VH-VL binders against Basement membrane proteoglycan (unc-52). Designs and how they scored, part 14

Target 1, 184 residues: Basement membrane proteoglycan (unc-52), of Caenorhabditis elegans (q06561r450to633)
Amino acid sequence: KDRLMFAGDAEGVTISDIEERTIDRNTPFSFFKTGYLTFDGTTDGVAKYWRLPQRFLGDKVTAYGGKMEFEIEFSGSGHHSSEPMVVLKGNQNILVHRVRNQEHVLRSDSPVRITVETYETNYEQLNGAAATREDLLMVLADLDAFLIRATHVAHQTSTSLGDVSWEIAVDRYTPDGLALEVEQ
Key: E = the ipSAE of ESMFold2; O = the ipSAE of OpenDDE; V2 = 0.75 times the mean of E and O plus 0.25 times the DockQ between their complexes.

## First folded at step 4 (VH-VL)

Design b13 (framework fv_potravitug)
Fold by ESMFold2-Fast, scan of step 4:
Structure b13 (fold): chain C 184 residues (1-184), chain A 123 residues (1-123), chain B 108 residues (1-108)
Amino acid sequence: as target 1 above (184 residues)
Amino acid sequence: QVQLQQWGAGLLKPSETLSLTCAVYGGSFSGYYWTWFRQPPGKGLEWIGEIYYSGSTNYNPSLRGRVSISVDTSKKQFSLKLRSVNAADTAVYYCARETYEYVSGSTYYFDYWGQGTLVTVSS
Amino acid sequence: EIVLTQSPGTLSLSPGERATLSCRASQSVSSSYLAWYQQTPGQAPRLLIYGASSRATGIPDRFSGSGSGTDFTLTISRLEPEDFVVYFCQQYGSSPFTFGPGTKVDIK
């Protein structure tokens, strides 16, 4: 289980657009709430994403069949963007998770815990085409980016991220039949 | 352990205002939407509207203009007012909690319901 | 608004038989936003199934839900005496939330 607690620092999290062309490494975050990393958005009209640190990247095939969880608190109003909530990039492919009916999930000033199980049925290509198990395993085998969406409406507003964890499946086995080493 | 108890006027004359209150016991009030439904005799359920614990409301468009829902977070209560009633408003009225989970997709449902209040509109 | 149609209006069966209840939507509804309720006359509805196929707490495994798009089904594998009541489907994927008119399961 890899985890981010945000106990007073960003733990290597940075902000970027979905293409990662511009990466903000200047710590644009506040930590007023214990356990949360708060981003107040930008005025450039471009969707922004929290980029998870290096320890969430690389060979993550063992995450297949586990789950990703995070707390998110949105503060604001307006129509929510349909941009992906989670973006995984690896082996020259991009798979995304979109939260359907997001305005009912991210209610203003109400923290919610989001759980996304690491199966291909929960991910799609950017163009909406279904992801296969092979697509997801290839992305996980050499993960280059793990993004969580930080801006949700057209105007500038505040969003807080907390307690990010990426859990491997407890009962998964290696190809040779040996049990996977699991987090306590 | 979570219980919803509702009360209010049961017999109304045409043009009067319906007023019902629902109280929440044994659970958290904050972080939830609280909802009203009604069921005319021999018919299906009709959604009236919902209110978030902080005061934001959504109403069924067919009743918008006559309906208002309010909250009292200190008492863990929410209330329905329906203005200018007529015979078509005769129904059993229910309050309910809107519960949802996000596990690889949004799932919404109404898990705790009040006992119901029969409202009859007649001269 | 999305209109839900339930068929049949009345299903006459005997205890021990399998019941299949249909709910059809006027527009596509995500499986994540479809629920089934049971209602005994004079009582509030009781949640049976949510997310088209997930059983609510305390609901026996003889109740199952399936379907996607516009066609959804509630199945009761073996009817018990207490199952001879009314069943409603509900969508909550778009506002206003809507219910079907109900299917009454009656004793043959």
Scores: ipSAE 0.159, ipTM 0.530, lowest interface PAE 3.0, mean pLDDT 82

Design b14 (framework fv_tislelizumab)
Fold by ESMFold2-Fast, scan of step 4:
Structure b14 (fold): chain C 184 residues (1-184), chain A 124 residues (1-124), chain B 107 residues (1-107)
Amino acid sequence: as target 1 above (184 residues)
Amino acid sequence: QVQLQESGPGLVKPSETLSLTCTVSGGSISDYYVHWIRQPPGKGLEWIGVIYYSGSTNYNPSLKSRVTISKDTSKNQVSLKLSSVTAADTAVYYCARETYEYVTGSTYYGMDVWGQGTTVTVSS
Amino acid sequence: DIVMTQSPDSLAVSLGERATINCKSSQSVSSYVAWYQQKPGQPPKLLINWASTRESGVPDRFSGSGYGTDFTLTISSLQAEDVAVYYCQQYDSTPYTFGQGTKLEIK
């Protein structure tokens, strides 16, 4: 299980746009809320993303059938972003998870725990086309980027990310047979 | 099933600090948010505050200067401390878990498990 | 802070008849409203969340409705065990706030 706790350290997390054309290494992070990585976000019309460190990247095929969990919190008002919540890039392909009707899910000043199960039915191409199992496995086989959206509303004053974890699925033997299990 | 149980002193003197503990069984305090709510005799419910999965907290502004909520994962306990108590703090104190979670297309909410409540009287 | 106001404060209904409890918020809370039942000596019990979603194990006679600022809890056919105080609660923003409660009794 890969995990980020943010106990006074950014643990290699950086900020970028979805294309990773601009990677911001100079944004000051605050730890005002224990266990969260915080910055003020932007409302310049370009979505910003938390960019996960190298240990979340590479060969992650074993993550298929597992889950990703993280907490997000923001302060702000206005129109909710329609940008993807999770972005996975690998083998020249991009798959995303979108939270539909997110104004019913995300509340200002109220953290929510988000779980995205690592199955093709929960991801789509950027253009909205459905992802196949082969698409997801191809991306996971050589993961180049793992992004979580940091800008959620038009007039945002802060954004926070907490307790990020990514569980893998692993084959296990028991006296009663073989089972595929998600490992913490 | 998950159960929550409050414990603490039944009587606290004015100006002292009230300390209560919420003990969780059948689950882990790390898997949900824990709220503290109180109810003065014959009155309604008042939200005190919450501690989130990360350990971050949020408090009712009317109580913020006097309240601290913390957790001890090794004991599976959440604690409430309320300083400088007065007779107005006499109430039944409850802890309750909250699920506010998005799981791939579905959103879950509820303060669905509450402790039985512990009575606190502030008297000299 | 968002103020939740219930009406009526007290309601007497005959067994088998419909009971209706109203809850109004001082500003829009979308559908972020829960309803609780509290019997003497017991903690509150969650009945309805998301304004209209019945919790598992709650009898079909309980239903919730509403959006924005006006919410209703309905008991379609009152039974003796339904005598309790009922509270609405918003969870749109902190601090979470509760209505003052409606005492339901048998006529």
Scores: ipSAE 0.477, ipTM 0.708, lowest interface PAE 1.2, mean pLDDT 85

Design c03 (from m01, 16 letters changed; framework fv_mavrilimumab)
Fold by ESMFold2-Fast, scan of step 4:
Structure c03 (fold): chain C 184 residues (1-184), chain A 120 residues (1-120), chain B 111 residues (1-111)
Amino acid sequence: as target 1 above (184 residues)
Amino acid sequence: QVQLVQSGAEVKKPGASVKVSCKVSGYTFTSYYIHWVRQAPGKGLEWMGGINPSGGSTVYAQRFQGRVTMTEDTSTDTAYMELSSLRSEDTAVYYCARVLRYFDYAFDIWGQGTMVTVSS
Amino acid sequence: QSVLTQPPSVSGAPGQRVTISCTGSSSNIGAGYDVSWYQQLPGTAPKLLIYGNSNRPSGVPDRFSGSKSGTSASLAITGLQAEDEADYYCQSYDSSLSGSVFGGGTKLTVL
């Protein structure tokens, strides 16, 4: 299980737009308490993302069948962002996870722990088409980017990310209920 | 290993002030808010306020505004809560607690408590 | 006067399930603020049991679970054990008071 705990250190996390064209490596972060990375003033009209460090990238096929968990919190008001919550990029493909009906899940000044099981049923293509298991495995085989959305409402004054973990499945499983898969 | 250790019991006269200390160890003092919660004998928990040790900003419950002062000393990793104009109704165990989350004030580590008795 | 309402007592036998309720209002739980739960053994400081409605700190058994619906929250304890005998408090944030609020506490007796 890889983990980010943010004990007074950003641990290599940076902020970028979804396309990673502008990566801010010098953004000042606040640490109001151990366990959270906080960024203030994220309302410039462009969706911003927490960009996870190198140790979450590369060959992550063993993460299939496990889960990713992270805590988010924000302060602000206005319309909720329709941008993806999680973005995975690899092998020239992009798969995203979207939180439906965010207004019921994400509320100002109320932390939420989000759990996303690493199965294709939780991901879709950027255009909304369903992801296949083959799509997800190819992305995980050479992961180039792991992004978590940092901008949640139109008039946001603060955003925080905490306790990020990505569980590795002990044994290989398939989401269709097949038992243990072993390597050849 | 993470600990909040409070000063010992105090007996005060009505009208006096009391200053309770809370020394932290096992973590970075300025990384967590420290809040204060009291409990009168046989009664429930009552939130008093808190301090951000990074910069010293404070928040106080309205009923204690004007009587309570919270401070910190980063050289000794110690937070303080001073309550003035003491009354018999202020007899209680006073706890310091570390705030796990600044947005909902969840308290993950507590001091052992300091009994303050106001004799009348 | 507590802002959050809890039953003053609940009881159960070893191995049973008990549930403790916490009722708030539109300025706290109903406004979307999360609920935390604390266990207090006689003569000791409170211990965090649940935070963020349903999250357990490291070291808290999965026998303890939290949930929230509307203006209320609940703490469920399954497989009740003698050492669970304690006072339990819920806590949230209240926007009209701009501060933390606690329930009145519930004494759990294990028969």
Scores: ipSAE 0.000, ipTM 0.457, lowest interface PAE 16.2, mean pLDDT 82

Design c05 (from p07 with heavy chain S31G S54N G55S S57G; framework fv_ponezumab)
Fold by ESMFold2-Fast, scan of step 4:
Structure c05 (fold): chain C 184 residues (1-184), chain A 120 residues (1-120), chain B 112 residues (1-112)
Amino acid sequence: as target 1 above (184 residues)
Amino acid sequence: QVQLVQSGAEVKKPGASVKVSCKASGYTFTGYYIHWVRQAPGQGLEWMGRINPNSGGTKYAPRLQDRVTMTRDTSTSTVYMELSSLRSEDTAVYYCARVLRYFDYGMDVWGQGTTVTVSS
Amino acid sequence: DVVMTQSPLSLPVTLGQPASISCKSSQSLVYSDGNTYLNWFQQRPGQSPRRLIYKVSNRDSGVPDRFSGSGSGTDFTLKISRVEAEDVGVYYCMQGTHWPYTFGQGTRLEIK
């Protein structure tokens, strides 16, 4: 199992809407070499996403059967976002992960570690239809976008993303008996 | 402003290969797929394939997959389309066109076209 | 492959009169995101194609309001409310819902 992490470099990370029509390169955000990103500013409930850099994109079929983990924290109040938490785009397909019972999982000023196993049962189409294994493998075969939601409540004042790691399942496709950590 | 500029006309013999370039300007190169579409004289439009400039990933029309190769150079914002084992029926105007990733899937900006003539 | 069928293939129209082009797909063009990726293009003689309509009914910037698109599922229509001389050319429908992308065979609009 390999892992892709933020370690010493956040080059290529940007902020966008879910459609990626507007890629915001002018809004400042902070990066700490410990692997944490923070966006400091009022979002007014507008849905925004962290866009992961190119090293998380391309042929990622080997991620199937692994897992993704990340930590999120926010400060704010109001209605919880109905947007997906994770968005994967590839081969003209969009698959999303939604956090169930979000109001109980995501609380202001309380960091939460999210774990999403890379199986079709954790993803759905935008219209809510279930994803098949073939759907997920097709998206992973040419991953074009990997988005993590940055806006969580209507009146948000800050948001953070950290400790992002994505297992590439080496043991499934090329067994060597060890998980490998990949750092940039 | 937003523009796709293609390389000049080519004349090739049967069995040769041709490589056409498409240089993008005025927008974020990696935010859009580049598709290739050809049009034989007096005929309709035929989709050939596409490249994702961000990942380098390609998808080709099944009838062309064994002969077509698409590549890109992100440092020059240029996409290339190479077609090998040329036949007379490959005589056409070749267009590149951009497609917004997801949610649109329509070609909103086109290159000026490159005429490729395959003859003896 | 999704087959796109246009009718008529030849459309002679008198200046100022309306024109209508039909496009039918062999499969539903509704994508998993709920959108329908049906596009209309115009190609004037000697020019590159120009997109007129995207997602069934949305006009591109700079496209005159005399052009309109409608339809759902497998049946789509492009209408020109009053044809002008500059409208001469070939019109193509195209689907972007299913890989590979496919075009209709084209409709040649000519002035009578």
Scores: ipSAE 0.036, ipTM 0.628, lowest interface PAE 6.7, mean pLDDT 84

Design c10 (from z14 with heavy chain G100S K103R, light chain K51R; framework fv_fiztasovimab)
Fold by ESMFold2-Fast, scan of step 4:
Structure c10 (fold): chain C 184 residues (1-184), chain A 119 residues (1-119), chain B 110 residues (1-110)
Amino acid sequence: as target 1 above (184 residues)
Amino acid sequence: QVQLQQWGAGLLKPSETLSLTCAVYGGSFSGYYWGWIRQPPGKGLEWIGEIYHSGSTNSNPSLKSRVTMSVDTSKNQFSLKVSSVTAADTAVYFCARDYSSGRYYMDVWGKGTTVTVSS
Amino acid sequence: QSVLTQPPSASGTPGQRVSISCSGSSSNIGSNYVYWYQQLPGTAPKLLIFRNNQRPSGVPDRFSGSKSGTSASLAISGLRSEDEADYYCAAWDDSLSGYVFGTGTKVTVL
């Protein structure tokens, strides 16, 4: 329960709003599907994000030119969210990745693997202004937050995240999924 | 380089509404909390509140009933209103940027606007 | 009203070390990062220390911060006349869902 938020020597995955003002440290996670971190969906209409643990943050400049991949699944119906899919914060800068025509990419009860190449052309500022290479490198040099959207449709009943990995330009690094322990 | 320019009414009478505006230049408006801090003459800093580009707010509970904040995203501006002012509201008011990433710190500040409430 | 307690004043001579304490509770300093701001007379506050002990670009290393439990401190080594200022600690308070500033410390260089 509370232990699921901490993976031994590091902070565990948590849920928050995009501003990270409301961080949910108490909602229990389940592992319904092997390799997925799952929690009951949010039907309140507020966008929620999976917040990656501290071990995935810090100096990530070597990730430039690589790619990030993650698998998401949800159950629900209604209007698709227009919120960013990926949010990167670092060095007082915020860059986001949006999935174009999301309703054609994401479908209820169907897992989808999202791939985002780590280039400025795949990121923008929250107001839609284009990101420069310098902007992206600044964010990656001291990554403070790595958020993946957890709310996808207006009437959502569940959400899952799995198989998060990224490739780095200098050396390939793939985390061993989400290293969480479930205690009966 | 991000800069904040602030302006508003400097002299008010008791019971009037204080109104201040802050404009953001040289950087992105979206993705940050924009805050207000005040300092009465000879006293310390008091946080008033903050607003996100979406209009979401957090404010000091002691002031919440009198404080209204708003954003104009098309102009990169945010504003503060304090109703029913008294002499206790006399202060220098600062606007500031708050980085939205669990650190909750104000890294860019406006120069301040002096507000005096007197009969 | 501030809920973080600082000494009202601190003083030293040029070259000495000055330390400023900041005391809070579990809902603010105990659970959140501590920040320090320097306010020169007649100016807006300037961020001096963030995330307990980190310095923004341009802040000399003679300024340092630390945090232990529900308390924090700011140390100024090699004190200089230009360091005469008011210093404020600050932290987010979970119970208030808002920022709390310290009562402020006036540093005088004798």
Scores: ipSAE 0.257, ipTM 0.685, lowest interface PAE 4.5, mean pLDDT 82

Design c11 (framework fv_fiztasovimab)
Fold by ESMFold2-Fast, scan of step 4:
Structure c11 (fold): chain C 184 residues (1-184), chain A 120 residues (1-120), chain B 110 residues (1-110)
Amino acid sequence: as target 1 above (184 residues)
Amino acid sequence: QVQLQQWGAGLLKPSETLSLTCAVYGGSFSGYYWGWIRQPPGKGLEWIGEIWHSGSTNSNPSLKSRVTMSVDTSKNQFSLKVSSVTAADTAVYFCARDYGSGRYFYMDVWGKGTTVTVSS
Amino acid sequence: QSVLTQPPSASGTPGQRVSISCSGSSSNIGSNYVYWYQQLPGTAPKLLIFKNNQRPSGVPDRFSGSKSGTSASLAISGLRSEDEADYYCAAWDDSLSGYVFGTGTKVTVL
């Protein structure tokens, strides 16, 4: 289990567009809310993504059958984004997770915990085609990018990411399995 | 299984505009940059640029003023235009799929190439 | 900085090891991953090595890549006649904000 707790440190998380060609390395994050990484000024109308650090990348085949959880919160109004919530890139493949009916799940100034089980049924290609188990396992075998959407509504004033964890598959053991937590 | 098919006008006169199109089959068009690379006869490879399905482009600064790229998402096609051609634009033009994370990308699927000759 | 420098040619006999160098600068190879492409006569280039030293599925382990400082190298062990081709290194260049290719090396199997 890999985890990010944001105790006053971004822990290697950066913010970019989905293409990852424009990575903002100069805009500081705020830590006003305990346990959250916050970015203000996301009102330019361009989709932005939190980029998870290297420890979430590489050979992650053991994550198959587990789950990823994270908390998001935002302030803003307007139409909800149609961009994917989670983007995985690996082995020349890109798979995404979309939150359906997100206007009922994502509300301004209300934190929500998102859980995505690491199964092909929760992922698809960007064009909407279904992902196979082979597709997901190939992506996980050499993960190049793990992105979480940071922009949720058209007129957004702030966005926050909190308590990110990616559980490896647990073989009929304790509820929490074996967790890796590193203080940065 | 992903394959690229390319076509376009192969014979041009100096000052004309080069126009090439590439179609994507067997895979998702969205989620990748789609690129162009050229190779003059007997010379090496030169990166021209890349385009995302939204229309966002990056191009070789030495060619940027003459290069226009576009996408047609409904047909899973992308196109290259090079204006004001000269004999120096004579080359085999390849389209390719760009895969990677950020600036760490590579071309993993290539079209077979289209020969363009600029001759008066 | 524009282009990465390779020797124009390299040769060997079947079974021999051939090594191709690729020299760059701190703005390209020094800061970024290196890639290698193989171009058989009359064909499109094919990805041979990515991320300095990784092989795509279907590329035999006779091909290996390495990177040190501002230089990279491609090694072909157990050289075969079907390895006659042009080989190009490539990398992103931070100062140009663009992808650059090496000058290319023609490998001849004698």
Scores: ipSAE 0.341, ipTM 0.737, lowest interface PAE 3.6, mean pLDDT 85

Design pa1 (from p07 with heavy chain T30D S57R; framework fv_ponezumab; at its last look DockQ between E and O 0.07; V2 from the best seeds 0.00; counts 0 for: pae O 5.9 > 2, placed apart)
Fold by OpenDDE, look of step 4:
Structure pa1 (fold): chain C 184 residues (1-184), chain A 120 residues (1-120), chain B 112 residues (1-112)
Amino acid sequence: as target 1 above (184 residues)
Amino acid sequence: QVQLVQSGAEVKKPGASVKVSCKASGYTFDSYYIHWVRQAPGQGLEWMGRINPSGGRTKYAPRLQDRVTMTRDTSTSTVYMELSSLRSEDTAVYYCARVLRYFDYGMDVWGQGTTVTVSS
Amino acid sequence: DVVMTQSPLSLPVTLGQPASISCKSSQSLVYSDGNTYLNWFQQRPGQSPRRLIYKVSNRDSGVPDRFSGSGSGTDFTLKISRVEAEDVGVYYCMQGTHWPYTFGQGTRLEIK
């Protein structure tokens, strides 16, 4: 199980847009909220994302069927972002997860835990097309980007990320899955 | 680009051993099993076995399990297949091929093949 | 071992005409996960094998849509709707459901 805990360090997390073209490596973060990474500043305009560190990347095939969890909190007002909450990039493909009924789930100054099971049914192509199992597996096989949306409303003044975890499953029921070894 | 590059042709005498290498590039090395398949001249394909680069676990064809050894070097993203006690019947082109770990959809990328000739 | 039996072994085809290759397994290739790990490979003269189809009917990227796979259980078919010159070679079915993996004998496709 991969876990990200914040205790006065960003732990390699950065902020960028969904295309990762505007990566801000010098973003001033705050750790005022225990266990959270906080960005104090306006996120008006293009949606921003938390870029997770290397330990969440690479071969994540065993994450298939596992549970992804994280907590988010924001301050602000305005309409909710229509952009994906989670973005996975790998093998030149992009899969996204969109949270339904955001207006009932995401509220200003109210922490929310988001849970996403790692199945293709919880992901889609960026254009909205359905994701196949193969699509997800190929992305997970060589994951090179794991993004969590940082912009949640139109007029946002702060955003926080905390308690990020990704469950890694060991047992697989495929012909080659019988030859699995214990992994750290 | 994803590719598997194998070592060059080998000529061996009966009773000797041969070690063929397969270098992977363009993808996460330990995300895929490496299978070995051989093809005798003018014949079909024969599965030899596979190795999991992550941990090095192997699965061999029963007919070859006493003579074949597969290993890997993660630092160089290279898998090796060694066949001992060579016989004339082992003369073949040897291929490595990758298979996605845990979800075996078959061998989607193949090496260029390595010709091994066993003759007195 | 699971025996994979292809037919025919030799397949002369006129350009532009369809081709069909049968592959039968000695036992069901349906795995406990519900998948059927049957693959089709193409080997052009002097080249390495190339996967065309995986899990019975899924085409690999770059494989022309004139290739199609079908079947279930123990009976499988590879079809080429319109044979082209570049299709010349040997075609193999392979099962990955049971250890050890096994291939069919191969079907040699030639142009008449």
Scores: ipSAE 0.032, ipTM 0.607, lowest interface PAE 5.9, mean pLDDT 90
Fold by ESMFold2, look of step 4:
Structure pa1 (fold): chain C 184 residues (1-184), chain A 120 residues (1-120), chain B 112 residues (1-112)
Amino acid sequence: as target 1 above (184 residues)
Amino acid sequence: QVQLVQSGAEVKKPGASVKVSCKASGYTFDSYYIHWVRQAPGQGLEWMGRINPSGGRTKYAPRLQDRVTMTRDTSTSTVYMELSSLRSEDTAVYYCARVLRYFDYGMDVWGQGTTVTVSS
Amino acid sequence: DVVMTQSPLSLPVTLGQPASISCKSSQSLVYSDGNTYLNWFQQRPGQSPRRLIYKVSNRDSGVPDRFSGSGSGTDFTLKISRVEAEDVGVYYCMQGTHWPYTFGQGTRLEIK
């Protein structure tokens, strides 16, 4: 339901490091690649992230069971980044998604669509411990940050983000007339 | 460049309330919690609570939770701490300090302090 | 509440000599993420507190290397290898592992 189309506008996306200590609000983005937000400058060797705007934040519990999708493309060479692909911060916790076998998925000058179903099995804590369902629901209930990796290889010259969407789960079937309220 | 600037000294009578401001500059306001710490004359430091500037969610020291309220104004990058039902033992210097959200490296920047004097 | 106990509370030191301040917590300061949120602050006369050390042993930028922190679990130490006149003030340890945050009583460092 939430989507970024990048039709000539960054739509509030900024660039930051994973700690959000430095947020670059004046990054000179390019829009010549239709539907993409592109940064052609150097990343100064510091891992950088596309920082999603406020409308992707707040109470996002309804996103559980849906999926997030986005396209990435980069130009460059060298060792792949070990940084997470997606970072979610909320309710005093951080959960991350790491792309499996990314060296085979992510190639220079080859756009790729990343799909992450919004389930705990696709997330881990920053230290590598598995996420629980409760962890994910708590982060989504008060989401403070949604970051997507922008630096993918050591010698990167260009990075692009496209067609970001975060689908809410479809309404789950509810048995006719049955609802179980918490009873003490 | 990074700075927390607090409002000026206050003199209050018992039973009144006080509202102290803390204006942030030189950094991204919503990336840091603002904590409040007070120091009674000749005494040590006491943590009072903190506010998440994103959304305004607060956490207060249990001893003060009935009397303290923290708010923020994102348009002016300012946090407010209000302490009600003042007593003489609330006489203290009140500090605001920031802590990076989600990556807690402690209170790295402090305001200059605001002296609140409560006397009858 | 976690009680933080500093010793000594008063520490007169001759210029150029070492100083050592102990801080003991009433329970472990190791958090579930494996980090230990034990911090040291300096408060010079008439000034706000200043962060010296975070997470036991990490010096803040601009803090001289004569300051060092160590310890684990419940026992922590701040050392100044050679005291200078600018080091006069009160030193506090603080724990950020458990809510509410709590401070030690402070150690007043003075030049003899």
Scores: ipSAE 0.505, ipTM 0.785, lowest interface PAE 1.9, mean pLDDT 88
ESMFold2 (binder alone), look of step 4: mean pLDDT 93; pTM 0.949

